VHH binders against q9vxt7. Designs and how they scored, part 11

Target 1, 187 residues: q9vxt7
Amino acid sequence: MPRPVLLIHGGAGDISDSRIAGKFAGIKQALRSAWGLLSPDNGSGGGSALDAVEAAVRSMELDENFNAGYGSCLNTSGQVELEASLMEGRDLRAGCITLLRDVMHPITVARRLMEKQRHTFLGGAAAQELALATGSERLQPGALVTEGARLTLKEFEDQVAQGKDPFFARTELTDDKPVPKTDPSGE
Key: E = the ipSAE of ESMFold2; O = the ipSAE of OpenDDE; V2 = 0.75 times the mean of E and O plus 0.25 times the DockQ between their complexes.

## First folded at step 6 (VHH)

Design p15 (framework vhh_8k46_1)
Fold by ESMFold2-Fast, scan of step 6:
Structure p15 (fold): chain B 187 residues (1-187), chain A 125 residues (1-125)
Amino acid sequence: as target 1 above (187 residues)
Amino acid sequence: AVQLQASGGGFVQPGGSLRLSCAASGFTFSDYAMGWFRQAPGKEREFVSAISYSGGSTYYADSVKGRFTISRDNSKNTVYLQMNSLRAEDTATYYCAKIAVARSGSVTAIAYDYWGQGTQVTVSS
């Protein structure tokens, strides 16, 4: 009896032990979200592979231990810039979103782009217009920013000011982890 | 004034163990992340390990991961570094450091204030 297999990536760079533990918990939660769409044991089982992948990534985007939404690294202006990519294997359809702001779920925007099939890569203002046009809600400025992300930006700026290599991998320690924000789409 | 008193260094043979302690005073210890840094002769000071203000989060440099364990006792205002399976390359002066920002932390050296004096660790046969 064949079983669904879901592969997800947990990010890159230097990661604290707290973030490693949190990433494993987040991966488990993401797999649970995806399995609920595929498993007949849950009284549901009609979800597509794309639905499963989107559900898993949306779960990770709510988790600050993943650089995928809430808790993402800041740009030099102190803002969160989001990215997501999605591909359908058989038809090689793809949707890639970059430089997106104030949207909880970039993966959903990437899927909307892929479904249109006219563009495979979109960023900045065009990506934000697509997100709003396709049903994403605009979050208040700063809603995705965490204190840890602010400190990481400060360290980057300080390293550059001191003539040091800004590409040295970094991580942060925080005990006042904000509660993940409620997904505007209903989580 | 902020004071950090590092101790527990000494001579050990390769494969040996040492436990470093850093006694803190002059600030609300339980509000600050703490780190351990080291400097070998002729080299720059490098990051070793860090612990969040509650002790719930820890980080280790790749060179020491699996061998060293950082911990803290907020009731005693002390941070510790348990060093196991020591190697010649671990020979350095070890410094404890306080993060500059209360209730936040980073593993990047520039985020820390170096108010501690060091303790010498020498690993040699």
Scores: ipSAE 0.012, ipTM 0.378, lowest interface PAE 9.1, mean pLDDT 66

Design p16 (framework vhh_8cml_1; at its last look DockQ between E and O 0.03; V2 from the best seeds 0.00; counts 0 for: pae O 7.6 > 2, placed apart)
Fold by OpenDDE, look of step 7:
Structure p16 (fold): chain B 187 residues (1-187), chain A 125 residues (1-125)
Amino acid sequence: as target 1 above (187 residues)
Amino acid sequence: EVQLVESGGGLVQPGGSLRLSCAASGFTFSDYAMGWFRQAPGQEREFVALISGSGGSTDYSDSAKGRFTISRDNAKNTVYLQMNSLKPEDTGVYFCAKIAVARSGSVTAIAYDYWGQGTQVTVSS
């Protein structure tokens, strides 16, 4: 049997230099979490591709170096609205969640939706109901909000106030200078 | 032109220490993360350590963790690798690398676009 391949992307956007090392570490952790389930060489490698993918994303949802769960970007009201989607190629199934709040792992909720095979996309109250009804814990309000996320929102607001185009605004603010958008060497 | 020049390599006994330096020029040093790699004879070049432009964030390979420390002095345009408790398996040529950031729209990619000539580290009794 051919060896499985696992690919993870840690996100895109205007990423500050100080976030680079953390993101690499986070990606490695996600890969380790997933590969442990997927690898045929691992005695515990009995997990499915779905299990592996979910494990990877769950890892990233916990990691402040990303903005997929804890530390998510805030809406204009200062709230975390979570999104996740999962797709399975073999049976052409999909589950999508949007506007989910105060749940640690929206990817798991997306998987549950996919497996129910009733709806492909749920948002807001419906997504919340599904999450709680299927065993997700309701976190304390604001539990997923980080100081970095608050500062990011503030920076966005300030930029807008200054008349700047917010299209390229940072989604992960740190205390150092942003990484240049282009390499001066011409790369 | 971007230049990276490694120094500080040498022969040490097991358990010994070395401090590598990489002098950088040709770019705004503090704007870029830097990394150390190594290549043992007959093996592929492997990641050792990475440090952000500000120096506030670091990452290490499993082999380097607890023994190696990456640091930088932005005033001197230099990145360092303090290597303690050296082992024979640490033997190899150590390379300094500049991390490049490429953007297309909202997509950001990270690569290593410049390397030094390397410095030889030999750990042997």
Scores: ipSAE 0.014, ipTM 0.301, lowest interface PAE 7.6, mean pLDDT 85
Fold by ESMFold2, look of step 7:
Structure p16 (fold): chain B 187 residues (1-187), chain A 125 residues (1-125)
Amino acid sequence: as target 1 above (187 residues)
Amino acid sequence: EVQLVESGGGLVQPGGSLRLSCAASGFTFSDYAMGWFRQAPGQEREFVALISGSGGSTDYSDSAKGRFTISRDNAKNTVYLQMNSLKPEDTGVYFCAKIAVARSGSVTAIAYDYWGQGTQVTVSS
């Protein structure tokens, strides 16, 4: 019987040695979440491949090791802004979501947009309304922010303050040890 | 209906060359990345090469790098695999595949959900 293939890409960037194991574990978990959906009997119509890629991405959106959903990189205001897209060529269907906030699974919102067939791209308040209207829960502000993401934003801000090109700044926590500071004020 | 038809396989001596073709129909070909996979008897299918929809980006397995070249002609809806310096371990059935893609943030998942019937490549002397 045919054996399907699932490939997962965790993003580009400078990855420290200490982060590699967590990212590999996250990729393996995403593969486990999705693999059974690609059975040859289920995949013939294209829908099982779509279900599989959504399931894989949902797993990674829950995983703080990736820049997707929980633990995403923060914008310059310290907020998680979400984007997702889902595409297949069977019927030229696509759904693209941007500037979504406080929703655990933006990939599922993108799929809901694709199924609606009204628009291909939706963002901001309209995307927010679609998410809620189609059953996504609104998370508390800040629920998707992690300590790792805060430290990464701080490092980015430090690089910018030193005049470094922000496009080459690190986007993930480094192996380097921080230098502890003692408060010089009296006590 | 999506159709993928592989051709160009055959028997070749070690060190020889073959060019595989995959004729695609039933979808907007230039919008989709395409891949080649191979399967030896009793083995799982393994990745060989991948090419983006535009043809601007490619990727290869370690065993294919430097010997195989994937290309596409979007005017002819055809993806090719040029195989040089062939070795007996390259023997197998070669499959062309179409993908489905999902992306969230910088995360991407790709599934290959349509396959051709395959073309046999045999490298022996």
Scores: ipSAE 0.111, ipTM 0.564, lowest interface PAE 5.8, mean pLDDT 75
Fold by ESMFold2-Fast, scan of step 6:
Structure p16 (fold): chain B 187 residues (1-187), chain A 125 residues (1-125)
Amino acid sequence: as target 1 above (187 residues)
Amino acid sequence: EVQLVESGGGLVQPGGSLRLSCAASGFTFSDYAMGWFRQAPGQEREFVALISGSGGSTDYSDSAKGRFTISRDNAKNTVYLQMNSLKPEDTGVYFCAKIAVARSGSVTAIAYDYWGQGTQVTVSS
């Protein structure tokens, strides 16, 4: 008999005492959201591993303590740009979404992409169109922005204004790479 | 009906190498992503490496990057883990599994199942 397991990682790095407690609570909630889908003894039956990882990530996307969905880091224009990917099949690219805005759950958009087309990469306007076409509601601009994210951006802007290099540490904010155009298999 | 059989573990000196194998049967192997996980003595299981069904995409834990290489042979229904520059901290039971992975921003969730006892890797101090 198979032994199901669920592992969750909520991001690395130094965090304050209050943020540590928030992340711990958020991880427990994500486990609660997903565990029932893997348990064969649950009266609801076992869902797929795919359903379980989506449920866990959706829980964390709602939680401002994680850099995903609500509360994500801001770009230099003060906007949230989302990315998500999902894999159970042949290619990690089959459900990859980038540069998505004003949608609560980018992971669900990535799953819709995987279900419609096995080897597709979508970003920007195409990703927005898919999200709306597959049942995602367009949020009001700024709905995903938190005070914490605004303060982080302000600090970076203040550093630039003082002639400092705010990206010396090479954080996620400097990761602005183009969408890959070839399959990792070399296609 | 699904079977996963791990092999290739053993006792090695620090700095040594091992190649683990996982033979799969009972499902369409090339349709599933496969991963390696490990459990150290007295600790929780942790992710080590994954490979997509086609073999075209791989990912590694921070501890495995640069030292371990995951690969697969879909004609033989086998996934491998080549482990180089082994450290005492790599000691544990290694399991192979069918997996699902979801990522959003900086968060990751991995779900998997395994069938066997794994294969023991011991790196002497």
Scores: ipSAE 0.500, ipTM 0.710, lowest interface PAE 1.1, mean pLDDT 78
ESMFold2 (binder alone), look of step 7: mean pLDDT 81; pTM 0.815

Design p17 (framework vhh_7mjh_2)
Fold by ESMFold2-Fast, scan of step 6:
Structure p17 (fold): chain B 187 residues (1-187), chain A 125 residues (1-125)
Amino acid sequence: as target 1 above (187 residues)
Amino acid sequence: EVQLVESGGGLVQPGGSLRLSCAASGFTFSDYAMSWVRQAPGKGLEWIGRIYSGGSTSYNPSLKSLVTISRDNSKNTLYLQMNSLRAEDTATYYCAKDIAYAWSGSVTAFAYDYWGQGTTVTVSS
């Protein structure tokens, strides 16, 4: 195939049947947003690969069905802290953002970091400053928190309070795939 | 001009192994991550895995036990070792040159600017 192609992976782990349809819709929307930029066809014409991957990730950051941006899992303080990275091989450029709060699109901040500096990593207050300086809107505290995320955190806290491993007995990472440990007693 | 040429496909019996090669030219091979992707007849594309410029790898979890990706930068060549092949592994296998990588939370996106023409693997007795 001589034409550019975009590949998207959204999440890992189990998804309830009721959420599968929403996740598929979100992936389709992300592909539509990105492919329009890559396609040399009528309207947008040919955009850059960076434009395409940013558009795909931004689409999924807006979608509460994904653990990215809006709807992200909460930390133990009930807050959304976001991470994103973006890398381009041609000029050995990369941008990595962590501990970013109250910004809808951390992937865009990562891209702006990469474009401003060849390779760097920013977190916390410095990342917040860059986001605002480069045109990101500061959201009201809590704007990225969903009811689903709140319920997930409460379930986590309840399990911890009961002396249980949250969600799973525990997890083992084999081949970068999290797996729950099975009680060897068979109970 | 950038070229990617796959080779090593063919007929293989169930349970057999195959090693595919991808010869790259027209760019600085060692500077780019490379991926393998396959497409069964009438089906969509399925990402197999990637190898970064430094040699670290990332695999599709559903295929990780069956495949190993490696590269030889001195020969500008990418490899895919496949073991325990099944009839459902019958597909055209493509090597692809990465343009960009992005990750945010649970979301990962990759873009490819060049693909080989593919090599066909048929798993049948």
Scores: ipSAE 0.342, ipTM 0.638, lowest interface PAE 2.1, mean pLDDT 77

Design p18 (framework vhh_7mjh_2)
Fold by ESMFold2-Fast, scan of step 6:
Structure p18 (fold): chain B 187 residues (1-187), chain A 125 residues (1-125)
Amino acid sequence: as target 1 above (187 residues)
Amino acid sequence: EVQLVESGGGLVQPGGSLRLSCAASGFTFSDYAMSWVRQAPGKGLEWIGRIYSGGSTSYNPSLKSLVTISRDNSKNTLYLQMNSLRAEDTATYYCARDVAYATSGNVYAVAFDYWGQGTTVTVSS
């Protein structure tokens, strides 16, 4: 009788060597969190596959090395705007959340949406209301902002202010446009 | 009773191609996403990719150019086509029923509730 298996991976982007090690450690921690719900050898075993997936993503949302919650990239206003989606293959249910702020675990909000309705998309104020109504705590403004995310936004803003294209495209705004040496992070 | 049975493994020359099959029974195959996973000797599990009920696919970026996943819902069968095989592709290949997936930002997670016994592929000259 095959036992359930959970696999996860972080998304790919430009990552410094110092952050690569943290990302691998975060993936291992997420797998440990999820496996604890499924393993009969652990006192916490007996969770569903959906519970295991939520636990893995929640672990990565707490890890600043992932763009999934704490440590997410900042918008031009210096805020973290979160998104999460979840789909269950058994019943073909889905829940999608966007433009969520000051909530630690967007994946949990997406799961609550999926459990309440089928194939639903929710964002902004309505997503905030669902998060609070279903047990999420409203964090202090800026609680999800890390120094790394702030520095990335500053580099992006500095390049734009200098008339450079942060995506390495040429513009006609200046007569002299040097090739950028930094990896821009932007939305 | 849910059953997944892989077949099609064997010895292949480097640069060769091979197609693996997974026969599913005991559930409504067309309602589930399906994944392929491999494990090289002495190594951990490596997710290859998944296919949704409608035929859309998602792949491990490191393997996308080498593999194609397809399915035939009328035959309850999942396929993995592998091309340009290398010695590093030597592994036991498993199919798995994919119950749920989740993303948050650029994080991806999948969960499997049933998987097969595996079929071995050896790439050697």
Scores: ipSAE 0.078, ipTM 0.473, lowest interface PAE 4.4, mean pLDDT 73

Design q01 (framework vhh_7mjh_2)
Fold by ESMFold2-Fast, scan of step 6:
Structure q01 (fold): chain B 187 residues (1-187), chain A 124 residues (1-124)
Amino acid sequence: as target 1 above (187 residues)
Amino acid sequence: EVQLVESGGGLVQPGGSLRLSCAASGFTFSDYAMSWVRQAPGKGLEWIGRIYSGGSTSYNPSLKSLVTISRDNSKNTLYLQMNSLRAEDTATYYCARTVYAVAGSAVAESYDYWGQGTTVTVSS
């Protein structure tokens, strides 16, 4: 059974854990705020609240500072693999997508999973098929990758090649690219 | 479907050695980094180490003198060699498929598939 877990060890090691925590805290905070809107106690009314939450997260997926879409993390193969989750109140209805590639808005795929599938968790090829089947367009490979992300991955790989553990290295990884996020899908 | 199956656990005397195996199927094993993670009874997860697709390894500094991770891509199998076992090494040992996420200046390690685990008990 798949268990998506983030392990940050050694108190986050010698790498800048506050930066990692900051990036993921932003995503978690957005999801926590969304869950509040989906609560029956606030009169969410379902569809309208879901539409608002999806729109907010889609906005964040276009913002490279949130690393939730364009400009997101690269795997060891130099590709962007995306994750998104969405939950609806006490009904325990949820959609979780992982290992999604070349799709601009993972949150939209997570919502479609929640609404149209028995499965609450999909990854890889199955997630790709759902995205395409439910109206997402396939982006050109590499469209979500930024030069900042490529350079950071290379630095990570160089540390490993030198026999260092990047999570224990006393190296602050910095993304100094000043260029604002551009929408590669033309949206 | 992705599957990871650990084996080789059991009862071991203190000071003994043990080799665990993890048989992978349902994906291109040679394309992925793999990790070993353990969980002692009543405690949280503790990362042991990883081996990248190219064969390079990284270890938890607290454990690196006691363990060796290797892989055989022709057999789709991951290994964990453990030496000088102590009572505190009693735990369930998991293999996990490893995904790295790089977010601007941030680097995170994630595990998307886990085995069922194999239990190692070090007798006193």
Scores: ipSAE 0.000, ipTM 0.168, lowest interface PAE 11.8, mean pLDDT 66

Design q02 (framework vhh_7mjh_2)
Fold by ESMFold2-Fast, scan of step 6:
Structure q02 (fold): chain B 187 residues (1-187), chain A 124 residues (1-124)
Amino acid sequence: as target 1 above (187 residues)
Amino acid sequence: EVQLVESGGGLVQPGGSLRLSCAASGFTFSDYAMSWVRQAPGKGLEWIGRIYSGGSTSYNPSLKSLVTISRDNSKNTLYLQMNSLRAEDTATYYCARSVTAIAGNAYAKSFDYWGQGTTVTVSS
């Protein structure tokens, strides 16, 4: 019998040394979250392709190694604003959410937009209202902000202060300071 | 047009050394941080390291003792020196330009241009 194929990439970006392993671990966790819905031989099969994609992205939104939810880069006001998009292949339906705040899973809001609304693109206050109306809980302000994200914003602001163009910045920023390397040789 | 062209890949014996080059054109090379990234067959992308415009470097800790990244701004060229190569170093190696991208009111660290890659096979 043919089986569904699930393929996930963690995206490319300016990633600190310490985060590479975490990013791979996050990809594996996302695959595990989605595969249970698609795999017929574990007794949990029968989920839709949309269910599998949503589960994988939700896993990545909880993982600070991905710029998708928790731990995402901050805007210039020090806040997390999230984006997510989802498409259904044959019917070509789409849901796109932007500028969403204080909601853990923007991908779920994008799916609800696709399924329940005439609009395919929604942002700001309207996106926030849709999230709450369709079952998302509002998080406390700042719940999605990490120390790594704060340091990244500070480095960005320092570069702007040095005369670099923030919209066309040519210097990469560090998400987290690398943990000092322990040399096993003792040198 | 921005172009990054990797070279220097090929077959190498286990324990050997290899130096990859990346020729950059179409932009002011000295203004940008540059990175090396690899992808082994059947695996995801693995970041190797970066070199900033000023010459300072940052490496993947698991690879730091095996690689050295350098650049020659007068030749618009980026280098990756690899030593003590193992079978698990078999991969396609990519040169990438490191940038800070802005999307709406947020920013992200990313790579905006990649080379086509050069393949390194470590085999006897």
Scores: ipSAE 0.000, ipTM 0.106, lowest interface PAE 16.2, mean pLDDT 67

Design q03 (framework vhh_7mjh_2)
Fold by ESMFold2-Fast, scan of step 6:
Structure q03 (fold): chain B 187 residues (1-187), chain A 126 residues (1-126)
Amino acid sequence: as target 1 above (187 residues)
Amino acid sequence: EVQLVESGGGLVQPGGSLRLSCAASGFTFSDYAMSWVRQAPGKGLEWIGRIYSGGSTSYNPSLKSLVTISRDNSKNTLYLQMNSLRAEDTATYYCAKTIYAVATGSKAVAQSYDYWGQGTTVTVSS
């Protein structure tokens, strides 16, 4: 039987060579963080597969090269609203968090929801309360906002103000932002 | 208690097809995502794809056109259909009970495996 392993998949989009290198480094760091928990050669012994996926996502949430936690895209109000989900089978073994603000690691909140409260989905004020109750620190407003995210939002707003279609903006300014179709499929 | 047993491997000619099976026991199979992973001789593990508890699938883009993953929850069985096999598809094929996490905007997905099968070997050769 092979040893425990971890696979990480990130969104692609249009990215520069510099950002590709950053994402590759981030993936390596996430794997190292998770592997330390799984490897029996570690002084602490092995950790669970669940611990490993949480550690990997936490690493990506700290890395501004991923649209997860720190560096996430801003809503039109200039705020970071966070989502995370974690699944280990059943609805009772799933945690889904949405509309969470000023918390570094939404994935950890999702895991606490899965383990403690039996709710599949939690958002807004209730999600904030769970995060605080389970050991998350409240960050200063704006701590998760990066200059790249601000520039992306400003470019979007500038294009709208100029009467341009923002969905055809350069993806290097949106950093892997999804671009929905503007015209509905005709019947 | 948890067991995964792969079967259906063997020798196949280039261009041929094979269907691998994985029999699961010791857990509520229908509640969990399952994956297929392979390892060619002398190489690392390569993820093939996963099937979620609801039946939707996600594939390695480099393999998407060559494979189909399905499941039969009434038989606790996972399947991998492989078509147009090439010499490069020679590998040991594993099924794995899968856990996964998705972070903000579905941009970051991490998956890991808490249980693996013993593997079944596929050799593509004339």
Scores: ipSAE 0.043, ipTM 0.558, lowest interface PAE 6.3, mean pLDDT 72

Design q04 (framework vhh_7mjh_2)
Fold by ESMFold2-Fast, scan of step 6:
Structure q04 (fold): chain B 187 residues (1-187), chain A 129 residues (1-129)
Amino acid sequence: as target 1 above (187 residues)
Amino acid sequence: EVQLVESGGGLVQPGGSLRLSCAASGFTFSDYAMSWVRQAPGKGLEWIGRIYSGGSTSYNPSLKSLVTISRDNSKNTLYLQMNSLRAEDTATYYCARTVEAIAYDSSGKIAVARSYDYWGQGTTVTVSS
């Protein structure tokens, strides 16, 4: 088994084994999406490292198996609040975004922040203003919410109603079982 | 001016060993990850492995048991040790300066992009009896 080159510590609870498999698949897809920008084998490789990492993370933000963008866990008000971080090794620059709402690609906002300032952290209203000012479109309320995220919030609320510690219900992911596709003729 | 110069190639018999060197100049060598890449005649580029500024390494799984990458930051030199050479290892070997951009979120999701912004001229290894 290959070992990760970069290890980071984070998260408030355990992630189920089935969800981990989905995350590995998503990482492979994101790296394949970026490959054409940096691979010398096919005549590609003229793209910047920032362009490639942004493309890879944007792919993962569209994947409901990742807790970033579409399908992210809900806060207690039923809303998605987004985080993204980007670090570039050549110039030692970094951009971090937190508490961002109704934006499809937080990584793009983090990159735009990094390009304006080095080692900067923005959250809440300031992050939302930067997203809008730099070309991100505000999504319709609820656009980033999935049924999986709603079920996780319901379990959190049920735990609270029973007087239990809700944090594990809030942070644990359900089994990554595909929903059977609807017959196209029925639509 | 950034410059990378490979050396140490030549004719080797099957089963033999070779150590390639890459001399770097024009930049702070100790601040950069470095990679080895090879190209067999008429074939595409094949990544061999990289070494980070701190000395940690990552290898192509197909080649891991056959090669070792090391560096001497005091001499601005990168090395590739190759053992148990086969005819299929006949190629031009390049060193390349590696730049990475890394992104992550609070769930532990990581994305890494790599760019190879400077390459040496290459040194040729021929494995033949």
Scores: ipSAE 0.000, ipTM 0.199, lowest interface PAE 13.0, mean pLDDT 67

Design q05 (framework vhh_7mjh_2)
Fold by ESMFold2-Fast, scan of step 6:
Structure q05 (fold): chain B 187 residues (1-187), chain A 127 residues (1-127)
Amino acid sequence: as target 1 above (187 residues)
Amino acid sequence: EVQLVESGGGLVQPGGSLRLSCAASGFTFSDYAMSWVRQAPGKGLEWIGRIYSGGSTSYNPSLKSLVTISRDNSKNTLYLQMNSLRAEDTATYYCARVTAIAYDSSGRIAVATYDYWGQGTTVTVSS
């Protein structure tokens, strides 16, 4: 019989509780954000399914324990460049966004791209124009950057400058401790 | 009326292999991504993998070397091949129809929703 189910899954592999401790609360919050949005009466991939996955990812985009928006890793120029993808299970209708800056919820932009069915993939200035045209607010430059992300980039750059392996340095700098989030508008 | 019926489960010795089948009816099977999900006794749901309408696959990294998902659109059937079975693979195995998938900015974490799934087929691995 019909039975809506939402699952969060990823490259978990052999991950202990101690390694994912900082992300456990984030996963629960994402599930709670999506709870109640699934409908058994939602035909073939209707709005409630898309609403549920969007709500879950929006929650993760606000959680700096996830590389999914606020607190994302910085490029070598110290900027946050975001990606998000959304697709329906039927016919694989999809919306993919890349190189998006200063927008809190890339997943919502990806959904709006998919719903317009004009471009499956959009990046850079065109993605930013779509975000603004469809209701996203421009954030102040740097609003998505956390001190933790900035310090991680600096350590990475210091290791490179010393001739050390960047991959090794990055592995050593992985910290399960989240830094308390500050509302980007209220920083 | 959408229906998914799993089969092929049973008792198997450690190190053995099994192929599970999922017969789909009541919808255009070839249009949908399909997933395999399992639930061990007393534990939560664990995603095994997904096969897209075009035939490409995506797997749970911890299970990728042990399983293969395939489909035969002419028979409206989804398959899960499992090799080198271990006691920890004891679970009820479900096939599910995918309604939506979202990926975070890293591409590592996916959120998926399913609208239909079967009653499951039980696999017991014991010596």
Scores: ipSAE 0.376, ipTM 0.728, lowest interface PAE 2.6, mean pLDDT 76

